# VHH binders against LysM domain-containing GPI-anchored protein 2 (LYM2): the designs that were tried, part 31

Target 1, 295 residues: LysM domain-containing GPI-anchored protein 2 (LYM2), of Arabidopsis thaliana (Mouse-ear cress) (o23006)
Amino acid sequence: QMTGNFNCSGSTSTCQSLVGYSSKNATTLRNIQTLFAVKNLRSILGANNLPLNTSRDQRVNPNQVVRVPIHCSCSNGTGVSNRDIEYTIKKDDILSFVATEIFGGLVTYEKISEVNKIPDPNKIEIGQKFWIPLPCSCDKLNGEDVVHYAHVVKLGSSLGEIAAQFGTDNTTLAQLNGIIGDSQLLADKPLDVPLKACSSSVRKDSLDAPLLLSNNSYVFTANNCVKCTCDALKNWTLSCQSSSEIKPSNWQTCPPFSQCDGALLNASCRQPRDCVYAGYSNQTIFTTASPACPD
Key: E = the ipSAE of ESMFold2; O = the ipSAE of OpenDDE; V2 = 0.75 times the mean of E and O plus 0.25 times the DockQ between their complexes.

## First folded at step 11 (VHH; framework vhh_7zox_3)

Design x1 (from v1 with S56D; at its last look DockQ between E and O 0.78; V2 from the best seeds 0.00; counts 0 for: pae E 3.7 > 2)
Fold by OpenDDE, look of step 11:
Structure x1 (fold): chain B 295 residues (1-295), chain A 119 residues (1-119)
Amino acid sequence: as target 1 above (295 residues)
Amino acid sequence: DVQLVESGGGLVQPGGSLRLSCVASGFTFSDYWMGWVRQAPGKGLEWVSDIYSGGDTGYADSVKGRFAISRDNAKNTLYLQMNRLKPEDTAVYYCAKGSDEYISPYDYAGQGTQVTVSS
């Protein structure tokens, strides 16, 4: 396994993941959006819990980390971003530079060369487009859904520090990344960090399944008709509600939430359970009874 | 409105072949990467294959070497050639449009076509 590869066992073949992008130079959200082929800025905004009205031209300072959402696919035990992220070679570009500087160390030139079948990494031409294989994973951690976050390790960092920063532990990080300890922690390389995700009632047959959202983030789903938020302070439960903030995609109008499936009255609950978002199909938005009892 | 209409499914014996087609409308087909997903009885949606605008393809490990995805942008049509079919390939197969959002890879799917592999 090449350095920087994240393990993906294939339990979930496709999912959403995050990468932490940091530039040595000042940049903008627009530039980041373009670099990672993010179709809608709101995806980046949501991943960073930024207001929806945030400007594309907002300055991103040097070394400031921006979380960028990516689509992840698992193949042959490895997770890689979808093939929609491409970089066009510019004048004087060096593939190693593209990997370490342009993409902030999230990928290696070796991996780029491999997936693009580049015979000689030193013989690239202006205008060539290469797929950028960002590391990601869809694996559950100890049976729990997590959002995999590619964290580029800073020089001098320890597993303990990283674990503390992201709310995990050293053992988990070590195991997830196949390393023994700090001695094998490589600076300027991506580390697979599992972020706890809010619990979701999204059905397995939903187009947005699994819907994984980490703390302090939001996402639009169901063709922009539903906004979901994740807040640890709200018992790590995904909060999804109808939204008119964005024009629907694929639909002319947002369909109403379907009638809540399942029994809302449970003998174990003092009050009727709430209806929660359960995914969507081509024509409808599904709901189900919340597994939790209302307070 | 976005529409995806699948066809070509049916009953086939193990080792047999089928070719699925999907006709797309309501969006600029050539601008999007497309894919196939399937749902077997009692299971969730499973990614099968995708094809990008540039022609690059991906396959689930379970279908590699057996299935081939292709597209005709002029006809707004997506194809899936399925060879050496196995009983475990039995599922409803859906044509799916690449997502523009931070959700799963696809944001719209067709009505599906049933593929049954049985002796």
Scores: ipSAE 0.564, ipTM 0.805, lowest interface PAE 1.0, mean pLDDT 92
Fold by ESMFold2, look of step 11:
Structure x1 (fold): chain B 295 residues (1-295), chain A 119 residues (1-119)
Amino acid sequence: as target 1 above (295 residues)
Amino acid sequence: DVQLVESGGGLVQPGGSLRLSCVASGFTFSDYWMGWVRQAPGKGLEWVSDIYSGGDTGYADSVKGRFAISRDNAKNTLYLQMNRLKPEDTAVYYCAKGSDEYISPYDYAGQGTQVTVSS
């Protein structure tokens, strides 16, 4: 079903996910940051491949789509955003207006009412605060990690157009969303679009695992000491480099990043291997040799 | 620097209980959601539970109904009450600070405390 939930078929999990936000009115990156409770604007900048020096007050045109990264939790067959996304009811708001106009159709008023246990969704008071459960998923697709992107379908769209736009195919979109074809594609509702994720060497015990980036985006990880970029032109391999562009968040200075275990570099292997980012812990940055030896 | 110090682990029989504590410093504790993650032998990190700044809690399906997370903001301390422990709960348990960035749920974890459930 497409009514505000994305399916999660596995055990309880958490991950990075994306939603596509647009408004009928001009707005700013600051307003979007506030609406989605994004703590650092750079999370939005990276998801949209915008320079770090982009102004918070940069205009977002009507109907311009801004990708907003969210933390996703999968549980009990469905994925929803974390509970930090909250909306305070203002004069003349009704839940359907909040869902469609304020949140761009990314959520339904029924879902808002359900998760907040609202007795009568038609009788809400100015100043009430509600959690906004955005749709997301952490499921793998055919055994591979993907970035699930909540795309609000435009009237007149086809699965073929959406597949071409996002680098996937009609069959995959239809199967993932439980529909057969364009006749079941519902305008103004979110569609689960599986964006290919760059491959990474991040360990399962890393604080940023799983590190999922889609094409043409970047993030800062390892307490801002590492910048990772995903670029399809680099064979869909996550490119991570040490960075001093942003001060470390939980460390006084950044740990060394360019070192690897010499035993891994000396393994007999028919191709050269480099020392690459493999994640981090509270005290250090992990590295490993990549690519893996075939044998 | 951020510091998270876990305690309260140990050996316990199946069906027993333990209470884990985590004392935090180096950040404004009440501004962050906090959590517990665990690492069983030979496995990666597994989310166990979290508690949000507003007090809401979440639990992995495997521990729901048996574990209870809580926090004392005056003491900068996070707790995990673990009841009806099973051998599958054997792991190193880490206290984790919620991230300011979406790319990971946690941006700092403690050194961990060992929990072993064995008859």
Scores: ipSAE 0.366, ipTM 0.725, lowest interface PAE 3.7, mean pLDDT 86
ESMFold2 (binder alone), look of step 11: mean pLDDT 84; pTM 0.851

Design x2 (from v1 with G58D; at its last look DockQ between E and O 0.86; V2 from the best seeds 0.73)
Fold by OpenDDE, look of step 11:
Structure x2 (fold): chain B 295 residues (1-295), chain A 119 residues (1-119)
Amino acid sequence: as target 1 above (295 residues)
Amino acid sequence: DVQLVESGGGLVQPGGSLRLSCVASGFTFSDYWMGWVRQAPGKGLEWVSDIYSGGSTDYADSVKGRFAISRDNAKNTLYLQMNRLKPEDTAVYYCAKGSDEYISPYDYAGQGTQVTVSS
């Protein structure tokens, strides 16, 4: 496996993923938003569980990690961010600098060169735009949905430390990244870290399928008409509610939730099951009975 | 309101060709990347192809080399040329608008057009 490549078997061709961005210099959320071509700041805010009223000009300290959501596509066994993230070469830019410093080691200049078919990475010109292929994956882990998080390995860190930090184990990390242990752990390179995702009842035919959300994060879906949150303390179950916090996109008004499909009363449950978000189509927000019995 | 209207689907024999069209309205078409997704019977949505605002394209492995996505910004139209069609390409094909959010790559899709590949 090439450095910086995350495995993606293609079971899910497209999904959401996260990257951990850290700058050596102080920056702002606005700058990060621009760098990663994030159209709405709330996407970054949600990934970091920050209030919606957080300022774009909020300072991000040196070496502070900000989780940035990306669209992931799987091709030829490898996952990369969509071609919507581009970087425009500036004066005195060096491709290696762009990779290691501008994008915080999330990508290599070799990969940038490869995907953009740059004949000579040392011969770049001001104003050139290059696709930035960030590493990502859509693979399930042992049959379970996870959010793949690109963690840039710090010098001196171990798999154990990283595993502990993100709630996984050494074996899982090693296997996922095709390494045998700490001896093959490379500093300043992205490591594929699986984050546990909240369970979702989103249908496979929904536009937002799969809906992958990691702990302590939120996202707006169904054209901003639904807000979903993931909290481990709530049994790792995705909580999706109708929302009017932001203006709907593509729709003039938010449609009401559909009636729950299926029986809410089940003989196996003492109480009626909850109606939960199940995705959306062009004009409809779907609901379904929760698979879990309410307490 | 955003609208995407697909056309061009139909019945074709294996090895045949079809060209799908999608007319977009209600948003600045040129500012968004667009894509095609499909849904086969009993399956979920499958990504087929994307074309970005800058004109770069991407394809699912299953269609790479056979399908070609293109766009005409002046006509607000997205195209999918499908060649060497296979029975496994049978699906409803949807034109999809690139998302401004990261919950999915697309936030709106058309009504779809049926493509059936059968001998």
Scores: ipSAE 0.737, ipTM 0.877, lowest interface PAE 0.7, mean pLDDT 93
Fold by ESMFold2, look of step 11:
Structure x2 (fold): chain B 295 residues (1-295), chain A 119 residues (1-119)
Amino acid sequence: as target 1 above (295 residues)
Amino acid sequence: DVQLVESGGGLVQPGGSLRLSCVASGFTFSDYWMGWVRQAPGKGLEWVSDIYSGGSTDYADSVKGRFAISRDNAKNTLYLQMNRLKPEDTAVYYCAKGSDEYISPYDYAGQGTQVTVSS
């Protein structure tokens, strides 16, 4: 049973979404990366605003929440993580333990059983591989893009506390999740929390469109040639800079930039306009003029 | 160094079929999930289908039951069989590589192949 439905019925059918993972036992960023099939640790680092040089063996304390980006796919009105996330059954596992203890309550054993068409969830074998359908959504909220965050509700939480923690309000949380008030919050179950995203100038035909980052996060885009940061203190405006910190992923070298003279994205806020990142193609990195970049 | 080359597009009547192909190079094809996305004129990219390294598949609701994605890892080739085509399927179809990065599901797409469904 979930608190939220994670409705996903809008025009956008795939996106990047976010889950809040915690474990009752100490673990490492490496283990979390492996559990969620995240290809590069920097994706977790950026989602948590951690330095690029953070060790993959850094300890994650019991009950410490780590934000993990996931690929979301929408079908039949709901969103679940794509089939990239699989779990291989270990000795003594049962599906309920996998759902609650391994995946931190982000999924139920019923959902794992349903999507994998498991005849008897009590009769699973070591070595079986199951798709883990994490909850997510790609829907806009009141016509605006948001980062949907699956928050596992802690015992004793209120909608007011969760809204304050994540920068939203009680009415929005209740309506998004189809509930009226605190009595319908289910402890240890995910709630759909809409995180505000920084605004960007990315073209709609870029692979990274609409380029949604929440506060205090960063990402590498344009095949590692551009680093973007979201900071609420900068008027919720995405800040993107050219980067050589990481080797290009699909190119031998970063391609040339186009438009706005100023070839490299070393953006500064200057009125009446600035030259900002606008997405990429296989051949070039786009920039465009922006009227302002106020504080 | 990555390349994705689509082929098999064309003009078809409503109800017709097409089979798209995509030859990949410059990366270890079998390590990545692959997908098809499409773009109608003046629109953004629309997800069509994914196939994962283990062979499982997913489809957008609008194409489920009509389209079939497949891959041949030995030939580094991705396919899309499109049946019972509708005018709404008219678009440029792109072969897309699963992303190494958090911000987007794909980080490289080919030049695309045009599919036009019209009487």
Scores: ipSAE 0.626, ipTM 0.836, lowest interface PAE 1.6, mean pLDDT 87
ESMFold2 (binder alone), look of step 11: mean pLDDT 87; pTM 0.883

Design x3 (from v1 with S30D; at its last look DockQ between E and O 0.88; V2 from the best seeds 0.00; counts 0 for: pae E 2.6 > 2)
Fold by ESMFold2, look of step 11:
Formats: sequence, C-alpha cells, structure tokens
Structure x3 (fold): chain B 295 residues (1-295), chain A 119 residues (1-119)
Amino acid sequence: as target 1 above (295 residues)
Amino acid sequence: DVQLVESGGGLVQPGGSLRLSCVASGFTFDDYWMGWVRQAPGKGLEWVSDIYSGGSTGYADSVKGRFAISRDNAKNTLYLQMNRLKPEDTAVYYCAKGSDEYISPYDYAGQGTQVTVSS
C-alpha cells in the first residue's frame, strides 16, 4: 500500500508536480528522460539545478535521487500523473518488477493494473503499453501554494528526518499523509512532501500560472524567453529574467521583456520597487511593479 | 509560427449545446496533447479537458459526462462538444497546445471563443 493518498480535491485540478526517482542500478539522465516522457532534458536539469549544458549521458549513481517534474491531474479526490507517461512491456517484464525496479517504487502494480483495466496481470504481452499513474497533488496547504513532491521513503527513515531534509515539520507531513507517526511510514513507498514555493507576481490568466518553483531550481517559461529561479536566500522570491539561451518554442522571436514604466516605479512611493515578470500570453510578456504602491 | 483558431462559441440557454472547433498550424499537431482551458469573468484559467495523440482523454470533474473532447489529426483540428450547458460554464474557451516545458501543461493558446449560458 502507499503512505497517504495524495489527496487532490481543491479548486486546482491540474498542475506541475514533482517525483523523486532513484534506481538500484546506475543509469543516465537520457534514460530517466525517456522513462518519464520528459520532452526536454532541461526540465530535469532545472528541477535539479544542473547546468543547461549537462550531457544527457551523465551517469546517475545507484540510489542517487533525481527530481523529475510531471504533469498532474486530479480526479475523484486524488492526483495521478497525466497519460503521457507510458511503459511498453519488454521481454520478461512482470508488473511488480516494473513498479518496483523500473519506476523506483513510485507506483504499485495494483495501481497500474487498476487504471489500465488489466484483466490478468500475469498475462501481459510484449509490446503492450500501459499508463503509469504516478502519485501527485495540486492542493494548497493551509491556503498556501506548495510544490508537492513524491518522496520514496528509505528504510529506517523518520518523519523528523524527512521534515528536516525538505524544510517542513513532522506534524505537517503526518497530517498531509493521514498518518500519526513513524510506525505508519512505509519504506520504499511514496510520501507526499510539501515543498515551499517562491512567491511570484504571475497573473492568474497567464499560461504558466501559478508559477511554482521550489528552492534551488530553475525553469524556462514564456516559450523559453524567460528564465526563472527560486532561491530561499533571496527571501523566497522568484527571480525571472529574459533569456536568449534557448530558441523560442512557439514564437519566431522573443517579445521584449520591457521594463516597467519608470514613473510607476518611482513616483509617490515611499518604498523601493522592482519591475518583475507577471506572466505571458500570445506574443506578449507581462511585467508589473512590485510591491504595490498604495494610492 | 504556431496558430490556434477557435470557433463555435455563442449565446445558449441553460441545458443547450455548443460545439467548439480549433484549427491548428505551425507545429506537428500529432506530437502534442491538446486541450481546452476557459476563463470565467474575473477568474484565472481553468483546465476543462485534454486529449492525447493516441486518443486518451481527461476531463475536469465539473464537466465530466457533459463535455466530449475529440481530435482529427489528419485535419489538425480539435473539438469540444458541450452538452447540458450551465450558467457556470460561461467563459472564454481557449484551444491550447501541450507544453514543451513542464512548468505548465500548455504553452500556447488561441484567441478564444466566448460561450455565454444565460436565459
């Protein structure tokens, strides 16, 4: 069984979520990218704060954890990854091996069988394709946006150790996962860990809203024209700048990342203000002055 | 460059139906999941439905059983059949292209088509 249910019943029904993947055998970033159907390696690089020029063939050591971003959808009160993550059955595969060894314990064979309506899990055929339902959530925690991270619990871990590792507390972890203490913590099974997100000024009508990044990560947004970073040491405030490092994905050229009106930044305000990224729509990158200047 | 052109919106009484269409160009349509998102007055974007190139679909709980998404990959066209419409469905509906980046499920949306459900 899994520790917690990854409840996903709030008003937000789709989001980006995060899983911690490890394997007992050495692998590469290329293999992880393929396994999780990640379109661009940079998504994994950013989630792990790795340089953009990191080789896809870089070795990942046994038991080394790589954070993998996933698309999450909420249905019937729980969150599972979107159907873009599929696994093709190979010679000698059985579902329990796929769940435990291939996907690092992030799913169970029972859940794979359930969502794929597999009549007999012992009679699977080479070449069959199955959706892999990774656990995730889009829910706010105590009214705050968080990045839900599926952490596979290592044998001998305590809630206190996990809380310290991820910057939360054991009461929050226990309540979020519907357990009362370490005795219910299941080794080699996922735990829902709420990572603090940097604050941002992204508008509600932006395609990247809400733009949620956890500490020590970066992302490219606005069709690769804007790079955003999250650093707890910068007061948990998202830092976004224009970028020409990557070819725009849906635009011929990047729109200007225009500075805010200078009068808006300086006039009649008693506190300093910055021009910050506020999201995008087709062919337009929005900015705003932050913090607001009361009139 | 990418273009998504929606059509089929309008004014409908509660309980009525509409069929939205979206013609796509400027990218390999078959390589991307496609979806519909909507924006009600004064609200942010809300996911409605998506469809993968292999035909697998997903729906927000608020529209399950009433809306049906489909795609015609040969015509680069996405559809949304909306039945048993409610006033709560009033919004601008956007056709959306699946994202190349993980930070959002979609990275391009069309101009949108207005759907208004009112007696």
Scores: ipSAE 0.518, ipTM 0.823, lowest interface PAE 2.6, mean pLDDT 88
Fold by OpenDDE, look of step 11:
Structure x3 (fold): chain B 295 residues (1-295), chain A 119 residues (1-119)
Amino acid sequence: as target 1 above (295 residues)
Amino acid sequence: DVQLVESGGGLVQPGGSLRLSCVASGFTFDDYWMGWVRQAPGKGLEWVSDIYSGGSTGYADSVKGRFAISRDNAKNTLYLQMNRLKPEDTAVYYCAKGSDEYISPYDYAGQGTQVTVSS
């Protein structure tokens, strides 16, 4: 396994993942959006819990980390970003430079060469487009849903520090990344960090399944008709509600939430359970009874 | 409105072949990656294959070497050639439009076409 590969067992073939992008130079959200082929800025905004009215031209300072959402696909035990992220070679570009500087160490030139079947990494030409295989994973952690976050390790960092920063533990990080400890922690390389995800009632047959959202983030789903937020303070439960903040995609108008499926009254609950978002199809937004009892 | 209409499904014996087609309308077809997902009885949606505007393709491990995805942008049509079919390939196959959001790779799917592989 090449350095920087994240394990993906294939339990979930496709999912959402995050990468932490940091540039040595000042940049903008627009530039980041373009670099990672993010179609809608709101995806980046949501991943960073930024207001929806945030400007594309907002400055991103040197070494400031921006979380960028990516589509993850698992193949042959490894997770990589979708093939829609491409980089066009510019004048004087060096593939290693592209990997370490342009993409902030999230990928290696070896991996780029491998997936693009580049015979000689030193023989690249202006205008060539290469798929950028960012590391990601869809694996559950100990049976729990997590959002895999590619964290580029800073020089001098320890597993303990990273674990503390992201709310996990050293053992988990070590195991997830196949390392035994700090001695094998490599600076300027991506580390697979599992972020706890809010619990979701999204059905397995939903187009947005699995719906994985980490703490302090939001996402628009169901063709922009539903906004979901994840807040640890709200018992790590995904909060999804109808939204008119964005024009619907694929639909002319947002359909109403379906009638809540399942019994709302449960003998185990003092009050009727709430209806929660359960995914969507090409024409319908689904709801289901919340597994939790209302307070 | 976005429309995806699948066809080509049916009953086939193990080892047989089918070719699925999907006609897309209501969006700029060549601007999006397209894919196939399937749902077997009692299971969730499973990614099968995708094809990007530039022609690059991806396949689930379970179908690699057997299935081939292609597209004709001039006809707004997506194809899936399925060879050496297995009983485990039995599912409803959906044509899917690439998403503009990060929440999922696809944000719209057709009505589906049934593929049944049985002796």
Scores: ipSAE 0.542, ipTM 0.800, lowest interface PAE 1.0, mean pLDDT 92
ESMFold2 (binder alone), look of step 11: mean pLDDT 81; pTM 0.834

Design x4 (from v1 with D50E; at its last look DockQ between E and O 0.89; V2 from the best seeds 0.68)
Fold by OpenDDE, look of step 11:
Structure x4 (fold): chain B 295 residues (1-295), chain A 119 residues (1-119)
Amino acid sequence: as target 1 above (295 residues)
Amino acid sequence: DVQLVESGGGLVQPGGSLRLSCVASGFTFSDYWMGWVRQAPGKGLEWVSEIYSGGSTGYADSVKGRFAISRDNAKNTLYLQMNRLKPEDTAVYYCAKGSDEYISPYDYAGQGTQVTVSS
């Protein structure tokens, strides 16, 4: 396995993932959006729990980490970002520079060369477009859904420190990344960090399944008709509500939530269970009874 | 409104072939990656194949070497050539539009076409 590859066993062939991007130079959200081919700024805003009215021109300081959502596809035991993330070679660009500096170490020039079938990485031309295969994964962790986050390891960091920072443990990080311990932790390389996700009632046949959202983030789904938020303080339960904050995509108007499927009254609950978002189809937004009893 | 209309499904014996088509409307077809997903009985949606605007393709491991995705931008049509079909390929196949959102690679799917592989 090439350095920087994340394992993806194929339990889920496609999913959303996150990468932590940091630039040595000051930049803007707009530039980051462009670099990673993020079509809607709100995706970045949501991943970082930033207000929707945040300016595209907002300054991002040097070494400031911005979480960038990516679409992940798994193939041959490895997860990579979709092939829509491309970089156009500029004057004086060096592929290694593109990997380490432009993309903040999230990818290696070797991987770029491999996936683009570049015979000689030193012989690139201005104007060439290359797919940037960012590392990602869709694997469950010990049977639980997690959001895989590509964390570029800082020099001097330890597994313990990283684990503490992201709410996991050393053993988990080591196993997930196929390393024994700190001695094999490589600086300036991406590390697969599993972020705990809020529980979701989204159906398996939904277009947004699995809907994985990490703590302190939000996302628009169901063609922008539904806004979901994840807050650990709310029992790690995904909160999804109808939203009119953004113009619907693909639909002229947002359809109403369907009637709740299943019994709202449960003998185990003192009060009827709430209806929660359960995904969507091409024409319908689904709901289901919450697994939790209302207070 | 976005529309995706699949066709070409049917009943076929193991080892047989089918060609699926999907006609797209309501969006600039050429600007989006497109894909095929399928749902087998009792299972969730499974990604099958995708094709990007630049023509690059991807395949699930389960269909590599057997399926071929293609597109005709002039006709706003997506294709899936399925060869050497297996019983496990039995599913409803959906044409899917590439997503502009972070949460899923696809944000719209057609009504689907049934593919049944059986002796």
Scores: ipSAE 0.574, ipTM 0.812, lowest interface PAE 1.0, mean pLDDT 92
Fold by ESMFold2, look of step 11:
Structure x4 (fold): chain B 295 residues (1-295), chain A 119 residues (1-119)
Amino acid sequence: as target 1 above (295 residues)
Amino acid sequence: DVQLVESGGGLVQPGGSLRLSCVASGFTFSDYWMGWVRQAPGKGLEWVSEIYSGGSTGYADSVKGRFAISRDNAKNTLYLQMNRLKPEDTAVYYCAKGSDEYISPYDYAGQGTQVTVSS
């Protein structure tokens, strides 16, 4: 049964995850950015493959889905968004309306009440701030990293249609969500959809590891000094290049890319290799030769 | 430039305690959640704990009940009290700054401090 909670019981305890937000009313990217406490609009732009110069005031049509990236934390077998997403109670709010209409059905009022330890959900006060626990997961799928996407199910949907839309299969989707088939698929509730991620060569000790992007998205990493793009048409391989488009976030200036260790020049490798982004340290952007040569 | 300087690591017997400190500079410390990540030999980074600007905390299941994270915003300092240490806690512990971007929860880490739990 769809509970509105996503399983998160694997070895990874934190990650980035993705939610699909829509509203019955027209809104703007600015309002969505504020609602989800997204620090930089470019995070939403990249998740939706929109140009960097897209206006904050661009209209979002009623029922148009905007993908919003979130930070996920897993505890006691369940994943929820971290505590930086808060909602301040306004005049005439009731908690169920906040959950269903303001947050597009991504969360239930019961879950909001539970995580905030609200003694009486019917006695909330204007100005109270509550953590909004969006569903997410960091679990691998069949040993592989995926981008978990919270998809709010539309009335009349089938697992087959959702699986086709997002490039997965009916069986995987049903098993991931603990349901048998369409009879247990509930409209207006979030479904955990595993989006395929592009392959990357990022080292496991990099802060941006494992660096998961789904198709048709981009991100700036390494303190905005590297732009990475995921494109299924490039054999699901992450394309990362140095960038000067955005001021470095924690560095005064972008460090140069490191050299690939000797493997491009003296390799006994029988297959072509490129020098690709491999992550970063506090002062160094690493590269490596990819793909790896057989031992 | 952002700077994070960890201290307080060392060699300790199983069941012992250590207190890690991290002094931050180059950003408005109170505006960011902060965390500890660790790296055991030959492994990737493992999230340990985090603390938000408002004071709420989170812990990995493997350390919950044994570790306590705290912060002093007036001193720009992050702490990790580690009790009932186990050999499995052996790692380099890094102080980490909450990210400006979503792709990772942290976008800057210090040089780390070694914690070794051994008889």
Scores: ipSAE 0.644, ipTM 0.855, lowest interface PAE 1.4, mean pLDDT 88
ESMFold2 (binder alone), look of step 11: mean pLDDT 84; pTM 0.847

